# Designs tried in a protein design chat: VH-VL binders against C2 domain-containing protein 3 (C2CD3). Part 12

Target 1, 169 residues: C2 domain-containing protein 3 (C2CD3), of Homo sapiens (Human) (q4ac94r1171to1339)
Amino acid sequence: SSGLLDVGLRYRRSPRTAEGVLAARTVSISVQIIRACGLQAAAKALAEREPALQFSATVGVNASVTTHLSFLPQGEQRRTHPVACSFCPEFSHHVEFTCNLVTQHCSGEACFLAELLEFAEVIFAVYHENTKSASDIISIESCKEYLLGVVKVPTKELLIKRSGITGWY

## First folded at step 4 (VH-VL)

Design h23 (from a05 with heavy chain G54S S56K, light chain T98Y; framework fv_levilimab)
Fold by ESMFold2-Fast, scan of step 4:
Structure h23 (fold): chain C 169 residues (1-169), chain A 121 residues (1-121), chain B 111 residues (1-111)
Amino acid sequence: as target 1 above (169 residues)
Amino acid sequence: QVQLVQSGGGLVQPGGSLRLSCAASGFTFSSNYMSWVRQAPGKGLEWVSGIYSSGKTHYGDSVKGRFTISRDNAKNTVYLQLNSLRAEDTAMYYCARDSYDILTGYPFDYWGQGTLVTVSS
Amino acid sequence: DIQLTQSPSSVSVSVGERVTIDCKSSQSVLYSNKNYLNWYQQKPGQAPQLLIYWASTRESGVPDRFSGSGSGTDFTLTISSLQAEDAAVYYCQQYYSYPYTFGQGTKLEIK
C-alpha cells in the first residue's frame, strides 16, 4: 500500500432558508478512519528512537489516531480507541466536526467557509500507546504516547470533488 | 423571485464563435455556483460547464479547450464563450443555479429559459 | 465518466395509473448514506424542472404522488397516480463526480 491510513472525508452544508440565506446554522465535516496499514516500518523506527521502550517490532503496536482540522483549536481534536497488537489496525471510526456559523455577515460567511477550506487540511496523527502492565498497578504514571506517523489531507478537494475524498494517505 | 434570463444565441457557421449570457436576480449570485447544460434538438441533456463562487471551472469532455465559462459578480451574470463551433454543438443551452457548495448541497434547482445555438453552413 | 441508463425509453399509460421509471448507474453514487442523484421533469418547449434531489427528497412544490427510491446503482422514480399534466420527459442526473451526467430520458405519454 502506498499510504499509511485509509480515510474518507466529506463536507456537509447548512440547509437553505426560504430566501437562500444562511441563518445561524452549522456545517459539518465528516471524517471516516477505516484502517491503518504498513505500521511495521514506523514501529521499527520507534523502537530505534526509543530503546528504553523495549517493545518488539514483530508483536504489533497499540495504535490510535487523532484527527485535527487545521483551522480549529487543538481542543477540538478527536481520538479513536486504541487497537491492540496490530500493524494493520481496523478502526471503523466515524466522527463529525460541527462548526457554528455566526450570521452578522451572512453572505460573507458562506464565502469565508469555502475560502477557509481552500487552504486548510485534516491532520491525522497515528500513535502507539504503551501502558504499564497490571503488575504496576500502584504506578501514578500509567501510559505514554509515541508518534508513529502524520498524514495530512487537504480540504480543498472537498470543494472540488463532489463525492468527497476517499483512499490511502 | 429567482430569475435566470438568457441571451446571446443565434445562427453561426462551423468554426465560428458565440457568447452566451445568463443574468441572475433574486439571490446572492456571488455565493452560488453556476452551470451550463445543453440539449440537442430531440435529444437528452448534457452538462457542459460549471463555475464555482471562487471562480474555479470544470468542463465536459466534448467542450474542453473550445468553451470558456466565466462570471461577473458585479453584474450578476455568468457567460459561456463558444469557440471553434461544430454542427454537433447545435443545441438549446440552459444556465442553471448550482447550490452544491453553498446551501443545500445539490445542483440545478433553478434553470434559465434556454438560448438556441444553431451551427450550420 | 459515470453512465446513467434509464428504462423504459418511452411509456404510455392512462390517468390514475402507477408509473415507474428506472435509472441504473455504471458505478455507485452513494457516499456516507447519501445518493448523489436528482430527477427532473421536462415538458415540451420548457426548461427542465427539479423533482427529486438526494435520490428520495422531493423539491418544494412537487406533488407527493412523485417519489424517488433506490441506493447505490439502482434508482426508481414513481408516480403513484398519474395526472394528465405529468406528460413529459423524465431525466435522472448524478452529481457524485465531474463531469455531471444525465440519463437518456424517459418519455411519458398519456393514452
Scores: ipSAE 0.000, ipTM 0.465, lowest interface PAE 15.2, mean pLDDT 78

Design h26 (from a05 with light chain N33S K34R T98W; framework fv_levilimab)
Fold by ESMFold2-Fast, scan of step 4:
Formats: C-alpha cells, structure tokens, sequence
Structure h26 (fold): chain C 169 residues (1-169), chain A 121 residues (1-121), chain B 111 residues (1-111)
C-alpha cells in the first residue's frame, strides 16, 4: 500500500487496426505521470547524504521524473519539467514510446512486443534538481540532480488490461 | 495439430512460371507471418519471401521482381508465384510458419513437406 | 545483409561423443538481452526441424543432449552424447533483420 508516484500506462496502436500495426512495424506505449506525494522522507534522507543541500521542513524539493522502458535504449529516456518547492508535485505529464517490430536500413533492431512486455518494466526515477549555478552556460554543462527514489512498474498486464494500468507505485 | 500441406511444383522450361501453394490447418493462420524457404540440390537453405497477415511482404534479393508471395486468409493458404524462372531457381521449396509478429516470438517452428521445382529444357 | 558462417563444414564422430558446431554472425543479433538466432536439424529427405530458438531455448520435444550457447556474434550448438539418429545437417539462422539468413550448414556423420 505504499506509493510515491501516481501513474498510468496504456498500450496503444498508432494505426488503429492490427493490419496497420503490422504494416507500420510500430506500436506505442503511453505513460502518464500524474503526481508524486510523500517526498518529505526522501528529502530528509537526501539532506543527510548531502549536507550541503538546504531543505526547509516547509519548502519542498524541485522534483522531476525520468521515464525509461527497460527494453528500450537509455537514449529514449524522457523527463518531466521540474516542479519547484513541493513535497507533492503535480506533473500532469504524458509521454509515448515507440516499439519497433523490425527495422530495415538500420542496425537491425527488432522487437517482439508481447514477449518483451512479459518481463519488462517502466522505470521512474524521481530527482531533486538543484537550481544553483554560476552562469547560464555552466548550468547546462554542470546539471546537478540528486536521486530521491525509484519506482518500477511491471508491463506484463498491458496486453491483458485494455484500459491500461493506473495507480500509486 | 499444426499442418502445412504443399502442392504446385513440377518441371518447367527457363522463362516459365509456376504457382506453389501451402494449405495451413491447426492454428489461426490469419494471425501468422508465413515464409517460403528454398534449398537447391546439395546446397543450404535460402529464405525467399515472407508475408504478414495483412499482406505486407518481404523478399530475398535473388528473387525480387520475379517472385510474388500472396495469401488467402479465408482459405488458410499462402502462395508463391514464380515468374521468369532460371536454372538456378531449381530447388525444393518449403513453406514455414513464422510466429514472428506482435503476439509471438520466433520463425519456422513448423515446416511444410516441400515442393520440388525443376527448371530445365 | 547479415551473414552467418558455420564451422566446421563437416564432422565425423562416434556415438557417445560430444560435438560442437559454431556459428559466427557478421554483426550482432543481440537486442534487449535477447539473441535472435535459431538452430535447425535436417535429416536426409526431410524438411528442417527447429531445435533451439533465442540461441539457447530448446524447442518442445527436443532431447536435452542438444544445447545452444553464445551471445552477440558467436554462437555454439552442442550435442553432449551423440546418438546414431543425430546424423543430419545443422543450420543456424538469424531473424534480427530482413532478409532472414542461414549459415551454410554443418554435416554431421556418425563413424
């Protein structure tokens, strides 16, 4: 019953027919990140690991969430915009991931979607983003982020539940 | 019980045509990718062509423009139309079930018995 | 196109001995911790039969003396204790990309 992140997952066909999906060789997995709550404990633990970080009990963290599908390359990771000064940020964020069945004129990437989904996970990493930097140019190169928590949601029910997977994780 | 029953082979002159048939039973044919694989006498296996349930096709480079794969999902049959036949097309032709689609994982778990095509004068 | 090279081209062994057949791919057939490589057995006058899929998973009904190993570009089929009925030609096949391609085959003969 413990939960850090309120999410929704759906399997969606980009063409709406099975024939169209097979012809296109792609399908979409839709991920929604609605909100996070209960970040006080994670923030306290982070401040104990990184004493230079200053957290007021009432201020909150600058939270952002990365989404990664375990069977896709790291380069296809997505990130929310940060939500400042909150222990219960609302993201209302939606991303889609494309799974290729077979690619031509590429390195030969292939995907057997049903089998991948049986053992795969959507991995959410929640970060605190430190907004302090010396200059605008340096802030891009010295991006400072600190891990608050990781949430893993199995994908094996996406083919079983037409309406998708929703809830706190 | 999965079965693939082949027919349509024979002797043909260079430049001629033949149509091979493969009748499927024991599985949901309309859901499966189907392939043709050939083997010249005393030689190895060569993948020739494949077709998705919806009719999208792939061909090996040696047969592009001469061979046409097709299917009739109502009759549970896959076809290979061989045109402009050459002596080097002489081979045993196999149809094979390929479970390679969105809901399945790997090719050629079942094969037909083979159909001999001989191209000579 | 992905090219598969098998070695040896032929081998003669006695019943009860161990046999290894190698398959080398011109490029990696590994994606997301999965190798897109199959092994087939073809006895004289018969259609090929699937032995191993995903490089190492034995097909239903295939004896446990057959095993597959390897990853990426280098794969091996092993027959741990050869039986007379194992005399056949063995082929590897990749399904990482189209066109699907086969190795040239390894002929296994019993002494």
Amino acid sequence: as target 1 above (169 residues)
Amino acid sequence: QVQLVQSGGGLVQPGGSLRLSCAASGFTFSSNYMSWVRQAPGKGLEWVSGIYSGGSTHYGDSVKGRFTISRDNAKNTVYLQLNSLRAEDTAMYYCARDSYDILTGYPFDYWGQGTLVTVSS
Amino acid sequence: DIQLTQSPSSVSVSVGERVTIDCKSSQSVLYSSRNYLNWYQQKPGQAPQLLIYWASTRESGVPDRFSGSGSGTDFTLTISSLQAEDAAVYYCQQYYSWPYTFGQGTKLEIK
Scores: ipSAE 0.000, ipTM 0.459, lowest interface PAE 15.5, mean pLDDT 78

Design h27 (framework fv_levilimab)
Fold by ESMFold2-Fast, scan of step 4:
Structure h27 (fold): chain C 169 residues (1-169), chain A 122 residues (1-122), chain B 111 residues (1-111)
Amino acid sequence: as target 1 above (169 residues)
Amino acid sequence: QVQLVQSGGGLVQPGGSLRLSCAASGFTFSSNYMSWVRQAPGKGLEWVSGIYSGGSTHYGDSVKGRFTISRDNAKNTVYLQLNSLRAEDTAMYYCARDRYYDILTGYPFDYWGQGTLVTVSS
Amino acid sequence: DIQLTQSPSSVSVSVGERVTIDCKSSQSVLYSNKNYLNWYQQKPGQAPQLLIYWASTRESGVPDRFSGSGSGTDFTLTISSLQAEDAAVYYCQQYYSTPYTFGQGTKLEIK
């Protein structure tokens, strides 16, 4: 409805040993980015911030999305391939983040992934990639990225809700 | 050449306000994550706040609710609005550039401004 | 928050000596074979300058006498043959998560 991204988040755990004996000491957090929509408003706001950028009503933006889990390093972000010339790009993108179930970052105690997820979020950043087209085969093209918007999805319910978290954000 | 030129510091009484400015040149400012880092006299470095290219922000716990980071990409400038200032906010305030545009890579602060002194005294 | 503790707090050495500065993190800053740990040098009256990122990668223009090592929670900055110009305060910093944090600093003085 008022959302910018159609996403899905799921908690997945695989056995570390024989089936039914032990759970893995690691887990995968699955992130799906299905599509973005309504980028006309974001593009208009971006053009007001960056007057050199021009957007045609019939062309769209060159959108890509990064995914960041707030409790992992920023360098572990994932990125979709860009989708050219669209205000409603379809990404059909799926990535997994491997996380340890238990880590020690507190003084003298272990901290569990469940404790991190209670206060963490998945941060999606939507970018426009502004490229210059080469006029001949020996010219070099370059790309600059401009932020269109940020969507934050709390992870609090991932361990509770087995169907995961899905919808527009 | 990358340059970060700071201004806006000074002496202020407890409870007062100041706005710090950091004017950037020599790189595509609108694509970079920018931070403020402070250093109390004779003390170590403390990260204060950061802002993504599109305006999303982070704050250190000691300044949440009192400081506001903002940017004007058309003017290549990042700001730090300091409100409800306390004696412990007395420090040299540095602006710093993250090496990469924003959240795709989270590399170190590779360029720093010259610093702006903020003194909070009664 | 991730806390970084440096040792020693200060050290005084002669030109040509080897110096090691340690940085211990309260939490691992290792993920997918990358350590999110940086080292900075700050000379009196100046802003900090980047020396090393990814725990062991030298910034362009930094002399090769500076090296970083370690992984996870324990990191070391080494200056293999101290020069007079190396007198400064050295800080480690983690870039694993916000709030980004620095060690308390190690002051290096030349005898």
Scores: ipSAE 0.005, ipTM 0.507, lowest interface PAE 13.2, mean pLDDT 79

Design h28 (framework fv_levilimab)
Fold by ESMFold2-Fast, scan of step 4:
Structure h28 (fold): chain C 169 residues (1-169), chain A 122 residues (1-122), chain B 111 residues (1-111)
Amino acid sequence: as target 1 above (169 residues)
Amino acid sequence: QVQLVQSGGGLVQPGGSLRLSCAASGFTFSSNYMSWVRQAPGKGLEWVSGIYSGGYTHYGDSVKGRFTISRDNAKNTVYLQLNSLRAEDTAMYYCARGSYDILTGYYPFDYWGQGTLVTVSS
Amino acid sequence: DIQLTQSPSSVSVSVGERVTIDCKSSQSVLYSNKNYLNWYQQKPGQAPQLLIYWASTRESGVPDRFSGSGSGTDFTLTISSLQAEDAAVYYCQQYYSTPYTFGQGTKLEIK
């Protein structure tokens, strides 16, 4: 789609280690969040939804992004550092998720990662963090966050594209 | 001391609407994932909906398009708007806290509200 | 969706006896050495109460007679020396993925 978020996804085979010689083989799914743009519309919608934010003058948002792979536990999602006062924040964020090639499903039946990726997606949630010291927050308990948008990227093409998936979403 | 106090239940006809509220105290509400879990009379527990601190939401398949979860972090309150109610939505509705800590990650539903009864009948 | 199946559905046991309740998941809820499996106790007329999280970690304030074990798809809740106040319905729950799901429950009665 036309997109708020410039991302990249790659499927990469994990090398075997001494510890992994008899263990289930794993792969890495690499996720890059380069930047977000066009957050003015989302900021305007947030101001209308949350009048208590008192947007007297629109200056920008304190944006952060969470990444969740739909077939992994929600507790394994990752988050960027917040970028203050921008409608086009640059994150230059890179993370990797380690995934087992084979897992067990339904009555002990094996399920391959390829089968999961055919119907899975990477979910990005973009937030505004309403604190004066967003970049120096000690604990998540110290911040108020507000959803600006959600971007979902299907993983199906990771199985067939050597260069991975890249672009605005 | 963590406390979740619920309100807003009642008797409603099929097709009707209700809004449930859950007021939180004793913890930093704005940092926590909140859920609604229901239990039909004499039946087991069914997760209905959840909301992250920033407003991202999830729904169970049986309620998608009919129920809306929302939160007001300034008021420390989570809401569940029930629309297009059906007889099978009759249940005790619980709100529950999911804790999140930056060092240890997400916790389970460690505190539950007292429950709010919703009865859908003619 | 991840389906959880508990066994038995009901059990009646005397005070002081050992009780085990099993929970089987339709798919693994293990990731990075963590099992996303919780156990709850619900007494009549009350909200559920957390007993065990991460499959084997006892919640603060829960008596040490309660213990959880298992990994991946097979989990067990054990009550080592049953007391009268333990009469309740017990539920396992997975927190691996949405929709979060519960087992059907095991009713524990004191004879």
Scores: ipSAE 0.023, ipTM 0.636, lowest interface PAE 7.0, mean pLDDT 80

Design h29 (from a05 with heavy chain S56R D101S, light chain T98Y; framework fv_levilimab)
Fold by ESMFold2-Fast, scan of step 4:
Structure h29 (fold): chain C 169 residues (1-169), chain A 121 residues (1-121), chain B 111 residues (1-111)
Amino acid sequence: as target 1 above (169 residues)
Amino acid sequence: QVQLVQSGGGLVQPGGSLRLSCAASGFTFSSNYMSWVRQAPGKGLEWVSGIYSGGRTHYGDSVKGRFTISRDNAKNTVYLQLNSLRAEDTAMYYCARDSYSILTGYPFDYWGQGTLVTVSS
Amino acid sequence: DIQLTQSPSSVSVSVGERVTIDCKSSQSVLYSNKNYLNWYQQKPGQAPQLLIYWASTRESGVPDRFSGSGSGTDFTLTISSLQAEDAAVYYCQQYYSYPYTFGQGTKLEIK
């Protein structure tokens, strides 16, 4: 196979408007998480690392994916709905990050968002949501998440490919 | 298993420079964010700077333009270059692991022993 | 920037007693059902040590008497049956956004 996550990324600048300069300084970064596959190996490795893990590996995992843009505040991350009992979950998840074209760094420096994308990453973290069995209800108070894997996609090509980035990672 | 070993502090005159080092072992250094946190004598904690796994940096307002954080993944070391030092920069400087690069992670689960920086004439 | 205010600034209690330390955030640090708040313990002459992460999860090796609670803007660290080794300064810290910020600290003295 060719990676664990089938994703798509697109970069789109907001069109200029008569209302003002601010609208022209905004871009959208579109993220699609289509599916994950081949989670059997990740589940086996997780069970070896986490002896206390409570799930049935033979029926699949309850997978969710979190998207984090490395240059945005940590609180701006997004998460898919979990997909139960599957080693090849289909998420069909789409999310858009609206970013200012000229961004203030936490250090007080200003730079163009496009320049940040040259060095940034989109970080996808794939989790198993704890459950007693495939048919069990996850208790909110006893719920735990376990990391299955991390996929990092550089954003540099987003600046040069108008069609965006699509594929398995 | 996880260790952060610091070096490079000392006494320096106002306007001087120092480079602090933090050597990491016991984990995959290249996948972790790293930060520097300082503490003036008898005072509280102040976050100074952070560096992402991909190399992007952030700084606190009090040190912007004067301090530079960097990393050498081949040597498992994070650095803090202190320039144009002022008396108010006198503090114990700690390096700390920031595991948030993996989203189940959280900052500052491990700290270095600290390096004292004294700025006086 | 997110400002964290701790109360009390200092507290003096006896071994075996219960103590609570509050941390108030100027902005919510809640996102995706997680509170981006840690608690640290710092003993004299030592580096801080992580006690609680994600507002309520105890770090490995930390005694059961330490617990964290709260959500959004209001957080509490509770130490139930106090022991002599708990004398320290306690700090809350947010990691919702850069710059990371700490509370001013609460000094716990044991009689």
Scores: ipSAE 0.000, ipTM 0.477, lowest interface PAE 14.4, mean pLDDT 79

Design h30 (from a05 with heavy chain D98G S99R P107A, light chain T98W; framework fv_levilimab)
Fold by ESMFold2-Fast, scan of step 4:
Structure h30 (fold): chain C 169 residues (1-169), chain A 121 residues (1-121), chain B 111 residues (1-111)
Amino acid sequence: as target 1 above (169 residues)
Amino acid sequence: QVQLVQSGGGLVQPGGSLRLSCAASGFTFSSNYMSWVRQAPGKGLEWVSGIYSGGSTHYGDSVKGRFTISRDNAKNTVYLQLNSLRAEDTAMYYCARGRYDILTGYAFDYWGQGTLVTVSS
Amino acid sequence: DIQLTQSPSSVSVSVGERVTIDCKSSQSVLYSNKNYLNWYQQKPGQAPQLLIYWASTRESGVPDRFSGSGSGTDFTLTISSLQAEDAAVYYCQQYYSWPYTFGQGTKLEIK
């Protein structure tokens, strides 16, 4: 497969708890980030742009992934923990976004989340987190991120597939 | 009618603490991002902190580790806990509603009246 | 952090004149064909009010004389025929990423 990320997306309307009676007007969008693979090419490209990383990149990358829904502010994005020294890191990460069904307005009419999802996407950004053991205590708390790649998954199929969307992207 | 009513400001010595409150009405509070923005006397606006409907929080660099934003959806209230206050924290503090809607925009569309925090010895 | 720089810092104009206020972003605030840039008006002793969102869309209730333009890193707020009530400080703001940031403000005084 030519994909960079193995992901799963699911659209859920039923509330799970008694507190969910207040969430009857909301939907949960479930995102799984299972693994990334084939990061060798991205790491080589990064090392060419950032020569200081050449030695680190040959042993694998410290990968983390951010998840962003295109219709939410960038500040609402989520992030996996980093997985050290791997070109095929396994994240086994699961996160849910709670979205309102009718917070959008279209031409004076209420727009349902379904109409928004027809044109939206889930954006995954894969980063290398460069952390080096230095004798300075301050540098241990500092982390510099480098973009390895971006994967965009359209959300339109979430409306028509009960099992959701799964596969390499 | 949307209203944000603030309280909890006052005078405090350096190193002290204050808790600011912002009571919301006229909209579905639990569905909205809420934020705090401050303004030092005669200066510009500075975003301080925000809390999303799901509870995730973010902070401006100058207040990380000292301020804590929280919300009580049952009371339609957002809070800002100010700890380890410094003279440079002296400002008018505004609460604001964050709108995140593709059609009507991503913006701070309603603001509270402001509450003054003065940090002085 | 995204830095927003406004120019001029202050301007004094007469009623009926046109004024433009510029806002430059240190990086692009364009995402998925939307510019995450807003304009606010703050009158003395009052809280700020939203004027423009998505760089060019006027908020409901805002007079037609206010308009926004620009994309990416360079943005402009224009007031086409100044009224006495427009004396205020104007701020641009990016909603692209946290920490959210404001420009330093432009003070508009009526002669």
Scores: ipSAE 0.005, ipTM 0.496, lowest interface PAE 13.7, mean pLDDT 80

Design h31 (from a05 with heavy chain S56Y D98G S99P I102V P107S, light chain T98Y; framework fv_levilimab)
Fold by ESMFold2-Fast, scan of step 4:
Structure h31 (fold): chain C 169 residues (1-169), chain A 121 residues (1-121), chain B 111 residues (1-111)
Amino acid sequence: as target 1 above (169 residues)
Amino acid sequence: QVQLVQSGGGLVQPGGSLRLSCAASGFTFSSNYMSWVRQAPGKGLEWVSGIYSGGYTHYGDSVKGRFTISRDNAKNTVYLQLNSLRAEDTAMYYCARGPYDVLTGYSFDYWGQGTLVTVSS
Amino acid sequence: DIQLTQSPSSVSVSVGERVTIDCKSSQSVLYSNKNYLNWYQQKPGQAPQLLIYWASTRESGVPDRFSGSGSGTDFTLTISSLQAEDAAVYYCQQYYSYPYTFGQGTKLEIK
């Protein structure tokens, strides 16, 4: 389990007109990640397999969260800044996905996106970041990430409820 | 006036194939989810397959790998290709609109008249 | 898969009486205060016709005597004052998850 995430999701039609495309052709999905809590259980479970995480399991993790819309390419994934040494990190992160998802066989952008939202989900992956230095012919730094957990939020309600989805997941 | 007109049924031997067609009029076909539902003689309803406006498909467990749903939005027609037919596939096959219309939200059904498929030697 | 179980399997009642048909789901079909459950009526030789959607919303053209109630896993279709033309098989259906599934049906006969 990734603990609990306090998130908000909203489906919006942008009033802004994209150049060469009317405003009706652009849709935004707004994602807010407010905080995570209860990460100590995930950290302790992971520390049983990774001795390097024993300190973090006691004191707090360096948490970051990635947001991925299941129907978009992984390259459109977004990530919060890491919050150091906490089992209840506050991210106050807001990101928007602008979707111009019009296929040549779809009746429009709203048509295609609304259809995808019926079976899609927002995938939140919570990581602990542990930075290690490596020295070669040129000095570089590497960061190893440890997956604490995954939270999936269905987007089905965005088709029904104009005000969006908010709560702990 | 909404209409769904079905065709393509018939009698086939086990292992045979048929293609069912459902021609739609009176609504925006290209925005609507379409389903196939079957009913064996004297039995209840069984959902067979569905297809989103963009072509994404789902199937009931008994027909996965044998049946293929498809659509032609330019012709306002949904199809069901039945392959490797078995005696237990004998049924009245209905096409139905719904439960989703991407332009208006959830939009519930209209049903075609049905197409009889008989698998027998 | 979600299994829907209807009760009774058949019922025989007189014109003017009240009838209730129950549908029980093996898991909840409630999502964000919406129940993904429909009720259908099928008369002999005809395609099924939608009566109720979202568990309790009557389809346009359906008489007031038909009503749906319930939430989560337990649903009921009620016909308040039965008429002769109501003799049919009634089915519940869930569209919460794939594959979509129907109950086994309830046959309603008029005495």
Scores: ipSAE 0.005, ipTM 0.485, lowest interface PAE 13.9, mean pLDDT 79

Design h34 (from a05 with heavy chain S56Y, light chain W54Y T98W; framework fv_levilimab)
Fold by ESMFold2-Fast, scan of step 4:
Structure h34 (fold): chain C 169 residues (1-169), chain A 121 residues (1-121), chain B 111 residues (1-111)
Amino acid sequence: as target 1 above (169 residues)
Amino acid sequence: QVQLVQSGGGLVQPGGSLRLSCAASGFTFSSNYMSWVRQAPGKGLEWVSGIYSGGYTHYGDSVKGRFTISRDNAKNTVYLQLNSLRAEDTAMYYCARDSYDILTGYPFDYWGQGTLVTVSS
Amino acid sequence: DIQLTQSPSSVSVSVGERVTIDCKSSQSVLYSNKNYLNWYQQKPGQAPQLLIYYASTRESGVPDRFSGSGSGTDFTLTISSLQAEDAAVYYCQQYYSWPYTFGQGTKLEIK
């Protein structure tokens, strides 16, 4: 039991006064991606299907991570910059998602953010970016992404933990 | 000014059911989490269940699957439905005003008077 | 789950004396400079009453003789000059995470 991705999730409101909290219509969900580790197995499995990636399987992958909150549109995904040639890339990536506390888009009723978070997930997809292949003149390929893994973190703990969610997933 | 008035307790046989009510006044009920806390005779306090303003619920492990917390914001009332009651559920049950947000506020600044539930053969 | 252990389980003291009650948490309840720990007083036949929130902030209407201290895992409730009306059971409670948990209680008796 080891995780692929070291992440942190926080539920944040501003302002912090009682009056301001009750008046606020939005909150921020903060997502941090600290690092990934143990990408050797995923890279090796990928290289078995794609011979041009065998070098990456021995030396390191060019990893990037996308973040998607399951209750937000696909267009609200965020992505890290790629980290070159590493099986344990450090991203130090931080993003904020601004979410309405109450929406009218849930079965015609007012839907609270807390209700969405009870059943939602943060979905992280880890990719290898291969900029060029030159091993075969006829089969040369440029700029392609390969999925290394997917990590899903339930958000219901954001409803019950003051510190948020942190750790390896 | 803030008041929590409880009702609905009593004596029931094992396997029976009761519904507890807690009527709130003097604050914006719809903005607050509400909780139920129980105390067996001569014992300490045990948190039983909590409900967010929007209806999200939590339960203590001892009552999961048997108790249901709910609220009616139009009536400023929180309920606790007790099903499949056991002798060890015998306790004074308190409703209490909880935090208004996950990261701010604090729980249990006001408590109801308590409702005695006795489960006896 | 976070477990809270209080000590002593009971104490008997005279009016005017200082009393301290300790609460130890199995896990830190500190986040962003706030300790998510409350103290309650329960007199016989009554519902509990909030005394202290965020470990050290006195609730409105609570006498100055009550104070809370500590951080992280170790907390103390102090009654600086005990009065007869302070005979009660005292509980600590964490609200750092669900399920909320209480200490087992400390019974304070007056000689």
Scores: ipSAE 0.008, ipTM 0.530, lowest interface PAE 11.7, mean pLDDT 81

